# Ledger of designs, part 3: VH-VL binders against q9p7v3

Target 1, 220 residues: q9p7v3
Amino acid sequence: MNKSIFIQLQDQIDKEHSIREKLTAEVDLLDEKLRVLQLLLANCEQNLENQEEILEALEIIKSKTRGLAELASNFPYYKYNGVWDRSIQKVVYLYLLASWTGRLDKSLRPTYSLLSLSEVGQILQVPVFPEESTFHLSIEQYLHAVLSLCSELARQSVNSVISGNYHIPFEALNTIQKVHSSFQVLSLKNDSLRRHFDGLKYDLKRSEDVVYDLRIHKLV

## First folded at step 1 (VH-VL)

Design p1h (framework fv_praluzatamab)
Fold by ESMFold2-Fast, scan of step 1:
Structure p1h (fold): chain C 220 residues (1-220), chain A 121 residues (1-121), chain B 112 residues (1-112)
Amino acid sequence: as target 1 above (220 residues)
Amino acid sequence: QITLKESGPTLVKPTQTLTLTCTFSGFSLSTSGVGVGWIRQPPGKALEWLANIYWDDDKHYSPSLKSRLTITKDTSKNQVVLTITNVDPVDTATYYCAHIWEDSYYPFDYWGQGTLVTVSS
Amino acid sequence: DIVMTQSPLSLPVTPGEPASISCRSSQSLLHSNGYNYLYWYLQKPGQSPQLLIYLGSNRASGVPDRFSGSGSGTDFTLKISRVEAEDVGVYYCMQALQTPYTFGQGTKLEIK
């Protein structure tokens, strides 16, 4: 029985557990703010009273994401990226949604378009396309976020009609169509991403049906 | 319209390599979202998924069998090939290839007729 | 691996009566995109499996209206409103949420 080797292995296990706990604590704080922002952005009609809360939540999320990046930079990226991957996907998604809907800044001007991966990186002050395996926004995180945006836009299209806003369905369809066309030229190497992409075809159909109904009734 | 057919040896000796070919028509593996998978069924047993290959050459394998499995495609010939190394009698099964539409939205919507492979000395 | 459990394993049915088959997964099959990645297949005696239901509740092309799928998350049901002689065979549920894709053990529907 090699007792010395087992003691060293236990020390390494304890160290890795401690690192995961530390990273998980930061992720939990980020996730709390992500839930708040998601609820604030869920209304299809603009509620100007919550804009200050949205801006505050965006700034906190940016700060927390950068804090997580700084902490994570002390540890092997590929060993621990599973701890924050889902949460960072959600950060990117909510920034895409805030930009698309016009909630990203005080101007309240919707972009009706996608921030690029590089633009998101600039806004969050987090690396993209790194020269080494440091904490960064990955292409897969961005693509998951784009697909999540399309699902939310399709959902908001239905709700916008109920609220009497006939412009949102048209812009949502335009965005979803562009994303669908772009994804068709990509070679996807990830099971999760490919499954997420499957939902895009339904989101496209839902969005098409909303716009079609509006055109038939002369509302668009 | 979519048709698949499995071909390969019906009898293989233990430790040998089994190679199965799926030849299809009515679709192309150059079409975005399209794939082909392999599923097997031992006599009197349930279905077991083995591997998928997609239009972009993305490959997925059953983890328990991954070290023994290789899936490849020849888009110009409308063929997908599955190779299983070091076979043993528990690999005796009917092997099916099946069409995948829209990247698992419609997995295995059309199946080949199956080919029974017996592993014995 | 996600484990798929079907019940009953043997289902004798009188022609014209309804039939119901249960499928349970060891973890939720509901993806963040809102879909349940659960599928139902029928294997008639001596034949290859055929797709009946995709994404939990949608009938595949050519499948009669008497077949329906329902459920979400971990509990799913396949119902046949009026069983016909041609429905004899083994029914399998499958999850395609993650690899490896896993099948249930199968339910053999027989005419009594």
Scores: ipSAE 0.000, ipTM 0.428, lowest interface PAE 16.8, mean pLDDT 85

Design r1 (framework fv_regdanvimab)
Fold by ESMFold2-Fast, scan of step 1:
Structure r1 (fold): chain C 220 residues (1-220), chain A 122 residues (1-122), chain B 110 residues (1-110)
Amino acid sequence: as target 1 above (220 residues)
Amino acid sequence: QITLKESGPTLVKPTQTLTLTCSFSGFSLSTSGVGVGWIRQPPGKALEWLALIDWDDDKYHTTSLKTRLTISKDTSKNQVVLTMTNMDPVDTATYYCARIEYSGYLPYFDYWGQGTTVTVSS
Amino acid sequence: ELVLTQPPSVSAAPGQKVTISCSGSSSNIGNNYVSWYQQLPGTAPKLLIYDNNKRPSGIPDRFSGSKSGTSATLGITGLQTGDEADYYCGTWDSSLSAYVFGGGTELTVL
């Protein structure tokens, strides 16, 4: 029957809702740019003209991620990280993909390897392994991104054969095999991450089948 | 060569657990790159995927029914078993098992059983 | 609910051509291979097309598949009365970690 208590509770509800709305708005803007970059990277192998657009999209995503980090650092990380978790996984994934395929800079030199979590943090200018519980790239976000990369590399292996590029399947298989071996020594305690990792064996099988087909037809 | 056959009760009462067995021949779940899935079809309605299990004992279930479904295999008997708890009249359907072939990690159903009709009624 | 959208029915005369569409999103058709299944009245479904456009052994070349963006199409030429059936598209949905079927299309040959 104390009306003032309910007014205070409503004020707190309104404040938390306002915070989620502000964070969601920034995430939505980031997601728009993530969709653009994903489309550019999906068809990047034969379209070298799109490199300018890729570099522009990477810089916009970096800027938007930094803006989200700045906003989010004003609020409890573990209370609100669900608002941006999937989008930040996507940011990490697309940067891994851009680096692997040689689209991260004007050199057009594929790395055929993984950026480390620390390297991604340096590129995006956001913390990793912070002393404080502030906005940061998590181990779980990085591992999800690595698994997403393996799925995309397996897909691109099939498409690269269709386009006459026989080198990509071998590099993709090498990367997926290394990821698979590395994950087997981890004790994964996150249910979502364990489920995502369970899919890796199919990406490995797909990649193996592409390479096997190339060898049996003596295309390599 | 490859055949699958569903078996189990044709009549189930509301709240009971349904247990269906898929018995197959012409392939083994010890072979890499194969699996078995379950699909149902209510009378006059569309196909609905329920669950699958692969050669490596990985299991997937449709999200809406996940808490009600379990799938298991007995590789030595060439059988896959599906259980579905808390049956309701809306679960009345023909239940199919089908072999899964993979294109990379992507499943598709290349051989289907004849289906078994399960009616849920008191 | 339905993740893949098909027209509920389609009809044509014997000898004609028909196409059946299947529309989805990036998490299913856009990034993954599409299969098509034929279900004759009173029978189990049968695989008709896999990997977007490949035919299993025993499927005549009158049946073809294609995929563009987030949509897939089943084509049937030289229609026969024996083609009267329900046709379902199906694919893996990566966001759901689930296999999804379309709502089905009833083909009537008149």
Scores: ipSAE 0.000, ipTM 0.444, lowest interface PAE 16.3, mean pLDDT 86

Design r1b (framework fv_regdanvimab)
Fold by ESMFold2-Fast, scan of step 1:
Parts: sequence; C-alpha cells; structure tokens
Structure r1b (fold): chain C 220 residues (1-220), chain A 119 residues (1-119), chain B 110 residues (1-110)
Amino acid sequence: as target 1 above (220 residues)
Amino acid sequence: QITLKESGPTLVKPTQTLTLTCSFSGFSLSTSGVGVGWIRQPPGKALEWLALIDWDDDKYHTTSLKTRLTISKDTSKNQVVLTMTNMDPVDTATYYCARMSYDWGFDYWGQGTTVTVSS
Amino acid sequence: ELVLTQPPSVSAAPGQKVTISCSGSSSNIGNNYVSWYQQLPGTAPKLLIYDNNKRPSGIPDRFSGSKSGTSATLGITGLQTGDEADYYCGTWDSSLSAYVFGGGTELTVL
C-alpha cells in the first residue's frame, strides 16, 4: 500500500516536468525571435534601413511575451520563473536598445533616452509590480537589461567611429555615465546583479576612451 | 617587449597553500583597461581561468574556487601574486599568468609553471 | 560542467578550410566579446582572435572569427601542418562574473 503514495509522487513529478517542457517550448520560440531582432539592430549600425522589419520583430516579440505570460499564469510564478527569466531580461534589453536608437515610435520617448521599468511594462502590456502568482517584469530583470544596454552601447561606439558616425559615442558615454552614477546609490542585495554591475566600469572606460580620442583628433 | 614569467614551488603537499608570483615587463598594471590573470591546465585537459586583478585593484575569482583564492598586485615591482589554499592532487596543473586586454582577451602569456600536488 | 561547448576534434587536409564552433548563452557569448586561442603541443596559448573578429599583429588573414547570437565560429583557410594544435574560445560570463573557456578542439591536419 505504500506504493500508492509513490505513484502519487511520480504523477506530480510527471506533471511538473510536462509544465516545464511546455514553458520551455514557448521560451524557445520567443528566443528565436529575440535572436532575429538582435541581429537586425546590430547590422543596421543605427541606420534606418531595416525600420519596417525591426518594428515587425518588436511586435512579434510583444505578442510572444504576452503568450508566454498567459501560459505562465496557469502555474505558480515563483516555481517556474527560472524557465523564462533570462529571455524576459533579453526582451526588456532589446526594447531599451530599440528605444535608445530611435527605432520605436519617437512619440513615446526621444532618441538616446532610457525607458523606465513602468514604461516597458506599459509597452509590453505586462504588470510591473507583483500580485500573487501574476506574471510580471521584475526590478532585477530591468536592471540586468540596463547593464546589457550599456555594454552594447560601448560596443556600438567603437563600431560607429569605424563607420564614420561620430555622434553615437557622445550619447553612449552620457547614458553609461548616468547609469553608473545611478547604480552607485542603489544597495544591490542580489549577487548576480552585483556581479553584472562590476562589468559596467569596463564599458564606461571603453566609452570614455572613444570620446577622448575623437576630441583629440577634432573629429567632433 | 611585453613578457610575463611565473615562479613558485613545483611540488606541494596536500592541504598546503600554494603561492605563485607573476613577474612582468613592458607594461604597467596602472594603465586603464589592463589586468593580469591566472589560468591553469591539468595534464591533457582544458584551460581553466582562476583569477584576475585589474588596473584599479578590482579582483575576480572563478566561482568554484573563490574561497581558496587570493590575488594581489605590487605595481611598483611589476608583480601579481596568486595564493591558493588547501591544495589537493586534482589541483596538479600547469599554471599560467597572462595579461588581460581591454575587452577580456589574454594577449600575452607566460611560459607556464608546472605544480604537482602529491604526498 | 563547461559553459562553452566546442567539438572535441576536427580534421582536414592541407590547403582545405575548417571551422570550429563555440556555443554558449546570453550571459557569455551573447553579451560579450569572444577571443580564440591556439595552443601548440607543449607551449603556452597564443591569442588568435579578439573582439569577435579582429586579429592581433602577426596573425595571418587565413584565421577569421565571427559571432551570431550565442555562438561563435573560428575559421581557418589554407590549412598548413603547423596549424595542428588545440583551439579554445573564451569570453567573460556576466552571470558568473568570471572568464570562461571552451573545452578545446584538437585540430589534426592529415
């Protein structure tokens, strides 16, 4: 008779595995579209050549994020959020990058500006502040995304100079400096986030060096 | 020219502490964007990064060994020192020091020093 | 476990082309620059590629690098017997706050 208890435990294990597989499949589809958008944003070097494709990719990502949120709402948030956490960080990051580069509707935010967590939540139509079991954007996901943005902006600063675009390095430095200053006043209690933040000084220094070199050579 | 060279004991007994020194020339560890790291390679196995110290004295350690590792620099002597506690036979490896470039590439390497851990 | 995956071995004949892959995640290859290292038997590693696709001075143009998403590729054209070596990819992992290497790929030139 003790075997009836183990049969119930096996059933629960199988159900949880099935849920993780369903969530993972949805995340994989989202990740495919995130990869496409990242490639479009990198290849443009902040030109407007692929604007229509970028807007389409953003809308698809919004739709798939909403689909993931609907699926996830059927299951305990804190038990399964590890399945989608990194992908949602990337969703936020790519929306921040698209907004900063002026790829989103400019009526929402001017070019070279940072979307707030609340603004990202409004755009994606996803809650920001948690309710019991509600799928939501976390503060940690937003802060990781902001740090990822700074790394990408430092990288684009180097590439933009090679391409003859001398304005981007100045705007990137301004953004990275503001992010760095803002993080200094935060008490980071998450080790992963603190480790990510430790990399920001390299992005800041890379960005500073690009701008310094441009000023010495009077290219701007 | 940029050169790095490792020095320290070649034989260590289990539970002892290993201390390795990297002596370098041709660059300064006060130059922004520069660091010196330690990498090891057990016989016939892959490279494993251990630790790095950079121009502003920030220290980084591999997750699995961080409680055993200490890294320090003496900028005036052009030296970086790695200390690893509680040595075990599995720590037998060739230990390299290498210069980190601005974007986390190791562009110049020492020749490596072999450390055998046995009783 | 390794966080960056490489094939354990590749082989080709002199004059041919070979590619070596390196697969990771968003916290390493996806968000950071990738470097490639060549290690000849009994020697220290040598930097072949940095910043995904750039060559240090003295590295022949037959060595090339590229990155797409969370994967990186090292390309070698015009293979020479002197290219027999172990090849490693490496990058910073933002989640671990650690530098990570791939498991290495042994290149054999027949």
Scores: ipSAE 0.005, ipTM 0.481, lowest interface PAE 12.1, mean pLDDT 85

Design r1c (framework fv_regdanvimab)
Fold by ESMFold2-Fast, scan of step 1:
Structure r1c (fold): chain C 220 residues (1-220), chain A 120 residues (1-120), chain B 110 residues (1-110)
Amino acid sequence: as target 1 above (220 residues)
Amino acid sequence: QITLKESGPTLVKPTQTLTLTCSFSGFSLSTSGVGVGWIRQPPGKALEWLALIDWDDDKYHTTSLKTRLTISKDTSKNQVVLTMTNMDPVDTATYYCARTYYEGSAFDYWGQGTTVTVSS
Amino acid sequence: ELVLTQPPSVSAAPGQKVTISCSGSSSNIGNNYVSWYQQLPGTAPKLLIYDNNKRPSGIPDRFSGSKSGTSATLGITGLQTGDEADYYCGTWDSSLSAYVFGGGTELTVL
């Protein structure tokens, strides 16, 4: 009996390990494509020739995300979601960035605007409302992605001035201000999300300073 | 003309509380975008960021030590104070204070460091 | 060191060029400015590079920085014996709301 109990426990360990390895393998493939897209989006209006590469990378990421969702749907969501949570945050973030920069071929919103959680779900063809053991985009993933977008927009604002593109800082400031105002009315109960939000004031201040410097130069 | 200097005890017994003061000149912590942080370095080991306080009195702490760390500022005295509770021999390190400016996302001026040894 | 990865050591002869890498993620290097610090034996760290590739006043142009994606590189040309030091990368991590340092790279001039 004791030996039988140990064999049963080992079988459970092996099954859980096998599931995590399968999910991790799919996540690794997705992450590889996410790195490619991130590099392509590093400059928000520089190269029209890479537009086809960006659209191709977005479609591959969408396909890989759906494949991960199909695989994950075979297993308990809350037991395994830690395996893909960070990668799916990055999927949402890159789609938000691609849409904001006007790189999506079919966007639900104009350039320099923020896709909603529902719109991202529609584009990726994955659900946004939880159901038992069903893969879905979470509110927390979306909010982390929005905060990541603000950090990237503040960074690109500084770089765009160096390259002579003065429109981006104004649009970035507008977006960051709206996000900051929206987060102020939220009651955040997630420690990771609260810590991420604490960083937003630096992004806001960086963006404000870029715009301030541009206005001062134009006044002369 | 910007200078920072750490001060505090050089010897601390296990379980005691460490209090370090950073005294600075040439800038003000009321200036938007300016902050002062604390970084430590155990003998022969890497730099470890501990805490930061900024112009807005916003406070940040490394997750692993957050319950032990308190950071405060006195803008009228140009001082930032770090307090760390329940000291252990593994906390033996050189403790630095340094200024940060958000646009650079860098620690641009550092104090000389103060060595704190934790032993009985 | 848990968040940013550097090689533990690097070496080259006087007058040669060396590069030191720093690898992170989108929440730190990918979305924020990278700085590099030089620590000579027995001294406090000194800022060498800020905003990925800018040098503070007094830092010679043989020190350079670059960033691509989630990785940063410090370049040192015309190596001198006085460059023997520990070199650290550092950046803000937006997900942690914390400043993070690399584990450091010991440069030896052969």
Scores: ipSAE 0.000, ipTM 0.430, lowest interface PAE 17.4, mean pLDDT 84

Design r1d (framework fv_regdanvimab)
Fold by ESMFold2-Fast, scan of step 1:
Structure r1d (fold): chain C 220 residues (1-220), chain A 121 residues (1-121), chain B 110 residues (1-110)
Amino acid sequence: as target 1 above (220 residues)
Amino acid sequence: QITLKESGPTLVKPTQTLTLTCSFSGFSLSTSGVGVGWIRQPPGKALEWLALIDWDDDKYHTTSLKTRLTISKDTSKNQVVLTMTNMDPVDTATYYCARSLWDSGYTFDYWGQGTTVTVSS
Amino acid sequence: ELVLTQPPSVSAAPGQKVTISCSGSSSNIGNNYVSWYQQLPGTAPKLLIYDNNKRPSGIPDRFSGSKSGTSATLGITGLQTGDEADYYCGTWDSSLSAYVFGGGTELTVL
């Protein structure tokens, strides 16, 4: 057994470990800012407080995402995408939420509407085309983000009633219904995405219950 | 301070297109939560909302007139333009533009003086 | 058709209290903030109340607003002759994606 073969294998292991550590460090920095923005966007339906902080956080997230994309483009996409996949899903989700709630000052879509995958890619200045050697936003990441948005909208519907704002529950229901109908025409072969989609039925029911309760309470 | 002013023709013939411009100062349509709407009032009648455009280019129109109404903004000029096609004598009214705020459940907090448009045959 | 219903007129003497109602549905008053506008003869409307019960700067505390279910109320105490005007309620209607005004109430100070 040639010892030089084992030395070459160790070199490959060390190189891959080094790459994963470098990518993980960038992801950790991004995750820190994602946590901050998520807290700022909680319960935003009727107040523009902290608008400058939200815009600053969005800009930093955009910058960090592009930096991660540039670094990741030096390495095989499918070998390392697991390092950033969940964080990029969260980036897309938070941009969808910020846009839906009217927090983006340069939104390309009406308030209470859904940014497309191409629009998110344009805003973040990252590719949306599937190239194995190039960092890109995937359709699976976008669909997961849309489903996460629906869960958050159902949650915010309850909170908006508690705060005395009844507009949000109607808009949330409308959005969740449209997403639910759209997903039903898709052939979902990805197990993770299919499981996430199964949760949408709960979000739809929760949102319906909030709206129905408002109607009944005010009529009786 | 915050000021809005309507401008356009005071007399329009039936079937013609009306174009009104709202010029404003003291605020920007790039500010989140800010919009500009158009409201009209026929002589001796109630206020009727026509259209609204928001900071993110959301456009809304009253259902009964949707096919006749177009609203657009020029953020660099601080102007919002309303266009209404196929004018009829029943469209005779005072037309107002007003600043809207989303977080107040949509409220119109500053209004222009209004411009009177008469549609005659 | 009229989406928000107000009484067409109301009358009271100087110093008295008056209330003006505005009735709608769950898609408008029920799910959004209500504003009230005062229109003096020959002038543009002026914001009087926003967010159901808040006053802009310069509006005296004689004016108050409230909301219960699908109805809103404007209250005016210590009536003055200068309060003689048309009063409109207004709110967003989620089902129409449109702003709606009430039909207006003419207040006459006797």
Scores: ipSAE 0.000, ipTM 0.411, lowest interface PAE 20.1, mean pLDDT 83

Design r1e (framework fv_regdanvimab)
Fold by ESMFold2-Fast, scan of step 1:
Structure r1e (fold): chain C 220 residues (1-220), chain A 124 residues (1-124), chain B 110 residues (1-110)
Amino acid sequence: as target 1 above (220 residues)
Amino acid sequence: QITLKESGPTLVKPTQTLTLTCSFSGFSLSTSGVGVGWIRQPPGKALEWLALIDWDDDKYHTTSLKTRLTISKDTSKNQVVLTMTNMDPVDTATYYCARIGYDLYSESYYFDYWGQGTTVTVSS
Amino acid sequence: ELVLTQPPSVSAAPGQKVTISCSGSSSNIGNNYVSWYQQLPGTAPKLLIYDNNKRPSGIPDRFSGSKSGTSATLGITGLQTGDEADYYCGTWDSSLSAYVFGGGTELTVL
């Protein structure tokens, strides 16, 4: 179709602004629940009383993510994915953390392992194998989430030693080492991912130092 | 809800002019990003797009029939009219009108609601 | 003269899966979104898929679409006798300034 240039430009500006406002509103609601869950997961030694709150927050986040996916699927993925990209990275990260620490279900049994991208997609009921123009979890979002998990595990390793829990640092080191080795065989084409990956060496070093200190003091 | 309905003669003689009217409800052609098109289907054959008109009064016609086709709208009556000159027996077909959605940002074109169709037979 | 090419027919048994292809060029499928239309015998066409892979309200998940390069595919899973129809792909052709339909594919449920 051939339209009046000025009318087309104004219509595009107004429509894009309206779309970004709608998407941003849904993202803001999701972000509120993400902050709550992050605070609940901050301690590696959370008790049973907090578990019901964590399970509720996980279900709300899943529901909000599904709602965002439904709304976003009405619009060009690559034009608007910047509106939700960081928040979806955080959704993936918090599900990875909940699984690793044993907070994903009522068993309270840590997995000390990573959910795959496909497993996260199944849990959230969101596509993971990308088709153009539809909302999906990206490889880049998953990889950012994995790197964020490593930073959090290194932090929790320090805190767990202070609390007298000496096994968590070993599980964290094992996870961070596996992630570090896996990333080194990847050909990263994304500058943001490469920069985030460059930070992983500090998380690895911190985790190694914690375990090394425990070994010297014969606590392990 | 959105509805479209075609109206016009069911029998046309060779060389005559066909005039078809599409009457619609549930939307307006004053709304940006909306248009109405015409599609025909000869018995046992494929869909063939003929023409469309949009909110901005832009008109498009299939190249093979361009000189024979005229499309116009009356926004106040919620009607789009297609005129096709010099009818021939090969123009015997079911004629549909349909709403075309146009996403200005993605420049996506698709027919989301269709009329029931009106059968036009061209014979002497 | 067909600008978009589809297989003329496809058949499968109830409960099975079928795919219908639509091949074009850079001026149509390559640069523009693809739609799919279902035409039940004796009825007007109905929009099944738009923007390559999106479903309108009321279209079941059994219908899916995809696009790769200058080709598009319609997928139908869990075939039912009620799916027996003609299926058409359609898109805008930028070089022709025209909407174009494929030749149609007749789906027979055996």
Scores: ipSAE 0.000, ipTM 0.394, lowest interface PAE 21.5, mean pLDDT 84

Design r1f (framework fv_regdanvimab)
Fold by ESMFold2-Fast, scan of step 1:
Structure r1f (fold): chain C 220 residues (1-220), chain A 125 residues (1-125), chain B 110 residues (1-110)
Amino acid sequence: as target 1 above (220 residues)
Amino acid sequence: QITLKESGPTLVKPTQTLTLTCSFSGFSLSTSGVGVGWIRQPPGKALEWLALIDWDDDKYHTTSLKTRLTISKDTSKNQVVLTMTNMDPVDTATYYCARTPFYSDWGSGYGMDVWGQGTTVTVSS
Amino acid sequence: ELVLTQPPSVSAAPGQKVTISCSGSSSNIGNNYVSWYQQLPGTAPKLLIYDNNKRPSGIPDRFSGSKSGTSATLGITGLQTGDEADYYCGTWDSSLSAYVFGGGTELTVL
């Protein structure tokens, strides 16, 4: 056999490795910005002074997500989507959290509700349905993000009581209950998503316990 | 095949503004993870990095020349333009543009993988 | 001020091994990827090593790179007369938000 055939195979291996490295590098840059936004949103109710930083971080994340989408569109989606899947879940999650808490724009008006998958796609300017297997936001990424939001809202419910805000636990419970009811009708064919959903029952119970404690002590 | 080529004046008088254009092919600055940088080398001296513009229009400049340098891109023409004000004889150098991929941290990556041939700029009165 | 320090020159005979060092700090080599560039007389620089120790297509395996702490090393084995060139290390400096080059090392093949 011609030795050049093996050289061509090595070139293909090297090219595939190079593609994964390019995508991983872009994802790592996105992850750094996601970490910054996550920290800014962790105490968002108690620090309105950081709103300008939050808006800047959201815009940078949007820009970097679109950049990742452009890069990824040059390569087979289903072969490489594992490289960015978790990071895009976090992008969606942080946009959901920013919207819920009122930090998505200068109005500072909480929505106490979920952006739809289509709305997130519109904001990020990326497709939401597969069109020729190009880069898109998946249903599974959105559902993981919604479940992550519920976990964070349950956590913030505890913290808001400590800080003397009794409205947040009520809104969080309402959101988690609606998510739980909606997931009950879904037949989850994805093992990772099913495992994540199994955790929702504990977030619901924690949220219920917080509201129950407030009512028992007549704080609401 | 990726190629870059520098163009601009070869002779500049002191106090004038230098404008250099980098024209490239085989890649686009609409593609995420890539930028175009400018580097210069005075005769017999070391390489000196000047500036970088990346795919999302973020710009970086060496601190020693920050007030004198501007960098811009025209993505539709595949061009990056460097402008340097108040030229001085010490700015005499060969000026290169180079493709800068970002494969890891912001502004780190692989380094400058494809270089132009360079254009020599002499600053004299 | 020069941020990355290289020896100004190095020499060896054909077939021998040579190493070129590059010393920096935590804001550059310590936290970022190092590249090495070869500049033959009268030509533009060419990328030899990227990501500390990787070679672009077409670069022989006798060129190697390594990094330890705030220092990087370029190794050249089986030295050839065609290797006479200036060699530069380069990396991003996080504190300067700028790319920095070493002062260069002139390799002479005896």
Scores: ipSAE 0.000, ipTM 0.404, lowest interface PAE 21.5, mean pLDDT 84

Design r1g (framework fv_regdanvimab)
Fold by ESMFold2-Fast, scan of step 1:
Structure r1g (fold): chain C 220 residues (1-220), chain A 122 residues (1-122), chain B 110 residues (1-110)
Amino acid sequence: as target 1 above (220 residues)
Amino acid sequence: QITLKESGPTLVKPTQTLTLTCSFSGFSLSTSGVGVGWIRQPPGKALEWLALIDWDDDKYHTTSLKTRLTISKDTSKNQVVLTMTNMDPVDTATYYCARILGYSYDYGMDVWGQGTTVTVSS
Amino acid sequence: ELVLTQPPSVSAAPGQKVTISCSGSSSNIGNNYVSWYQQLPGTAPKLLIYDNNKRPSGIPDRFSGSKSGTSATLGITGLQTGDEADYYCGTWDSSLSAYVFGGGTELTVL
């Protein structure tokens, strides 16, 4: 009868709600550590004394990301990926930022370049595109992270000038230009990514403004 | 430290081709956001922009003279060359080269050459 | 081309203030940064203001710039006889793909 069907549907609803709550709880724990690392990476100064805290935060984030991946792999990826998508974008972003600024390891050697999607996957020890049957880092997560990096580099470029560091603005501009030209080659199919990309022209202009102000200032 | 200097003939006959060279030092035309432009000024008249070439070898010319103007660069020699065909007495002017900055060329012409006067007369 | 309009002349006494206007359109002043150039008699132009209101090193603070909509303004306070010059506004015109100058303003210090 119809009543027994409705009882079965209620059980399915309850099951899905329980899964979503478990995934959300893991994401909330990850987000706490992402906030901490973001604050620690807020400036480009290599001599910042928080390097050991940064390394600890990176390792915790890696561990929690792997734990989330293991839990998530038990459930349909496309049904639940919205629960962790934003947080995983931030994981990728912070690893890109740590690498660019020289905070990824004890060497304190900035790369001033982008880790590839596959390199991020290797570091985090999680699958990447094109493996899509289980938890994986997606192309869209990576591209969102790259755009977030450009916004942060433009911001840090301004702050670096205030602190007397004139090298960072030039490296930031070079990175943002490379990203901008690379995105021009891409055929974007996702509305969210297209909207995020629209902001890149602002970051490019901001970074450009800092560098050209420095050049003109030195020339009288 | 940053300097630009124009060189070329000071006298040109009508119908001849003018070739001007801008020699610069203290910067590179391989640097993103850097270009070199040419500007002229007839005696007692306003500044008129002619052409520019940038770090990526993109070239722009004023529409009224586009068919007569060619601009090129030699990055190894730190030189930019402007060629203008079919010279007329009305083209008599002081010709300047200048460094132009910005990805939209709107950060201005921050360093100018001293200018070279070109007289077009028989 | 009819792109940027400046008054042909302006005059004032030493110590006074002058304002020079530059009027354009959305494709030039409206969407791009404005520069101002000073040309002393018999010399090459010199960049006086860039990015609408910023001064290069060595330009005294009595020179100022501003931009509102499709118009820009150069302000000069405490006029000196050495300020007698032609003043040009300039910017990039996105629709023409060309750098454009105003017609110039001759400043006479009476």
Scores: ipSAE 0.000, ipTM 0.443, lowest interface PAE 15.8, mean pLDDT 85

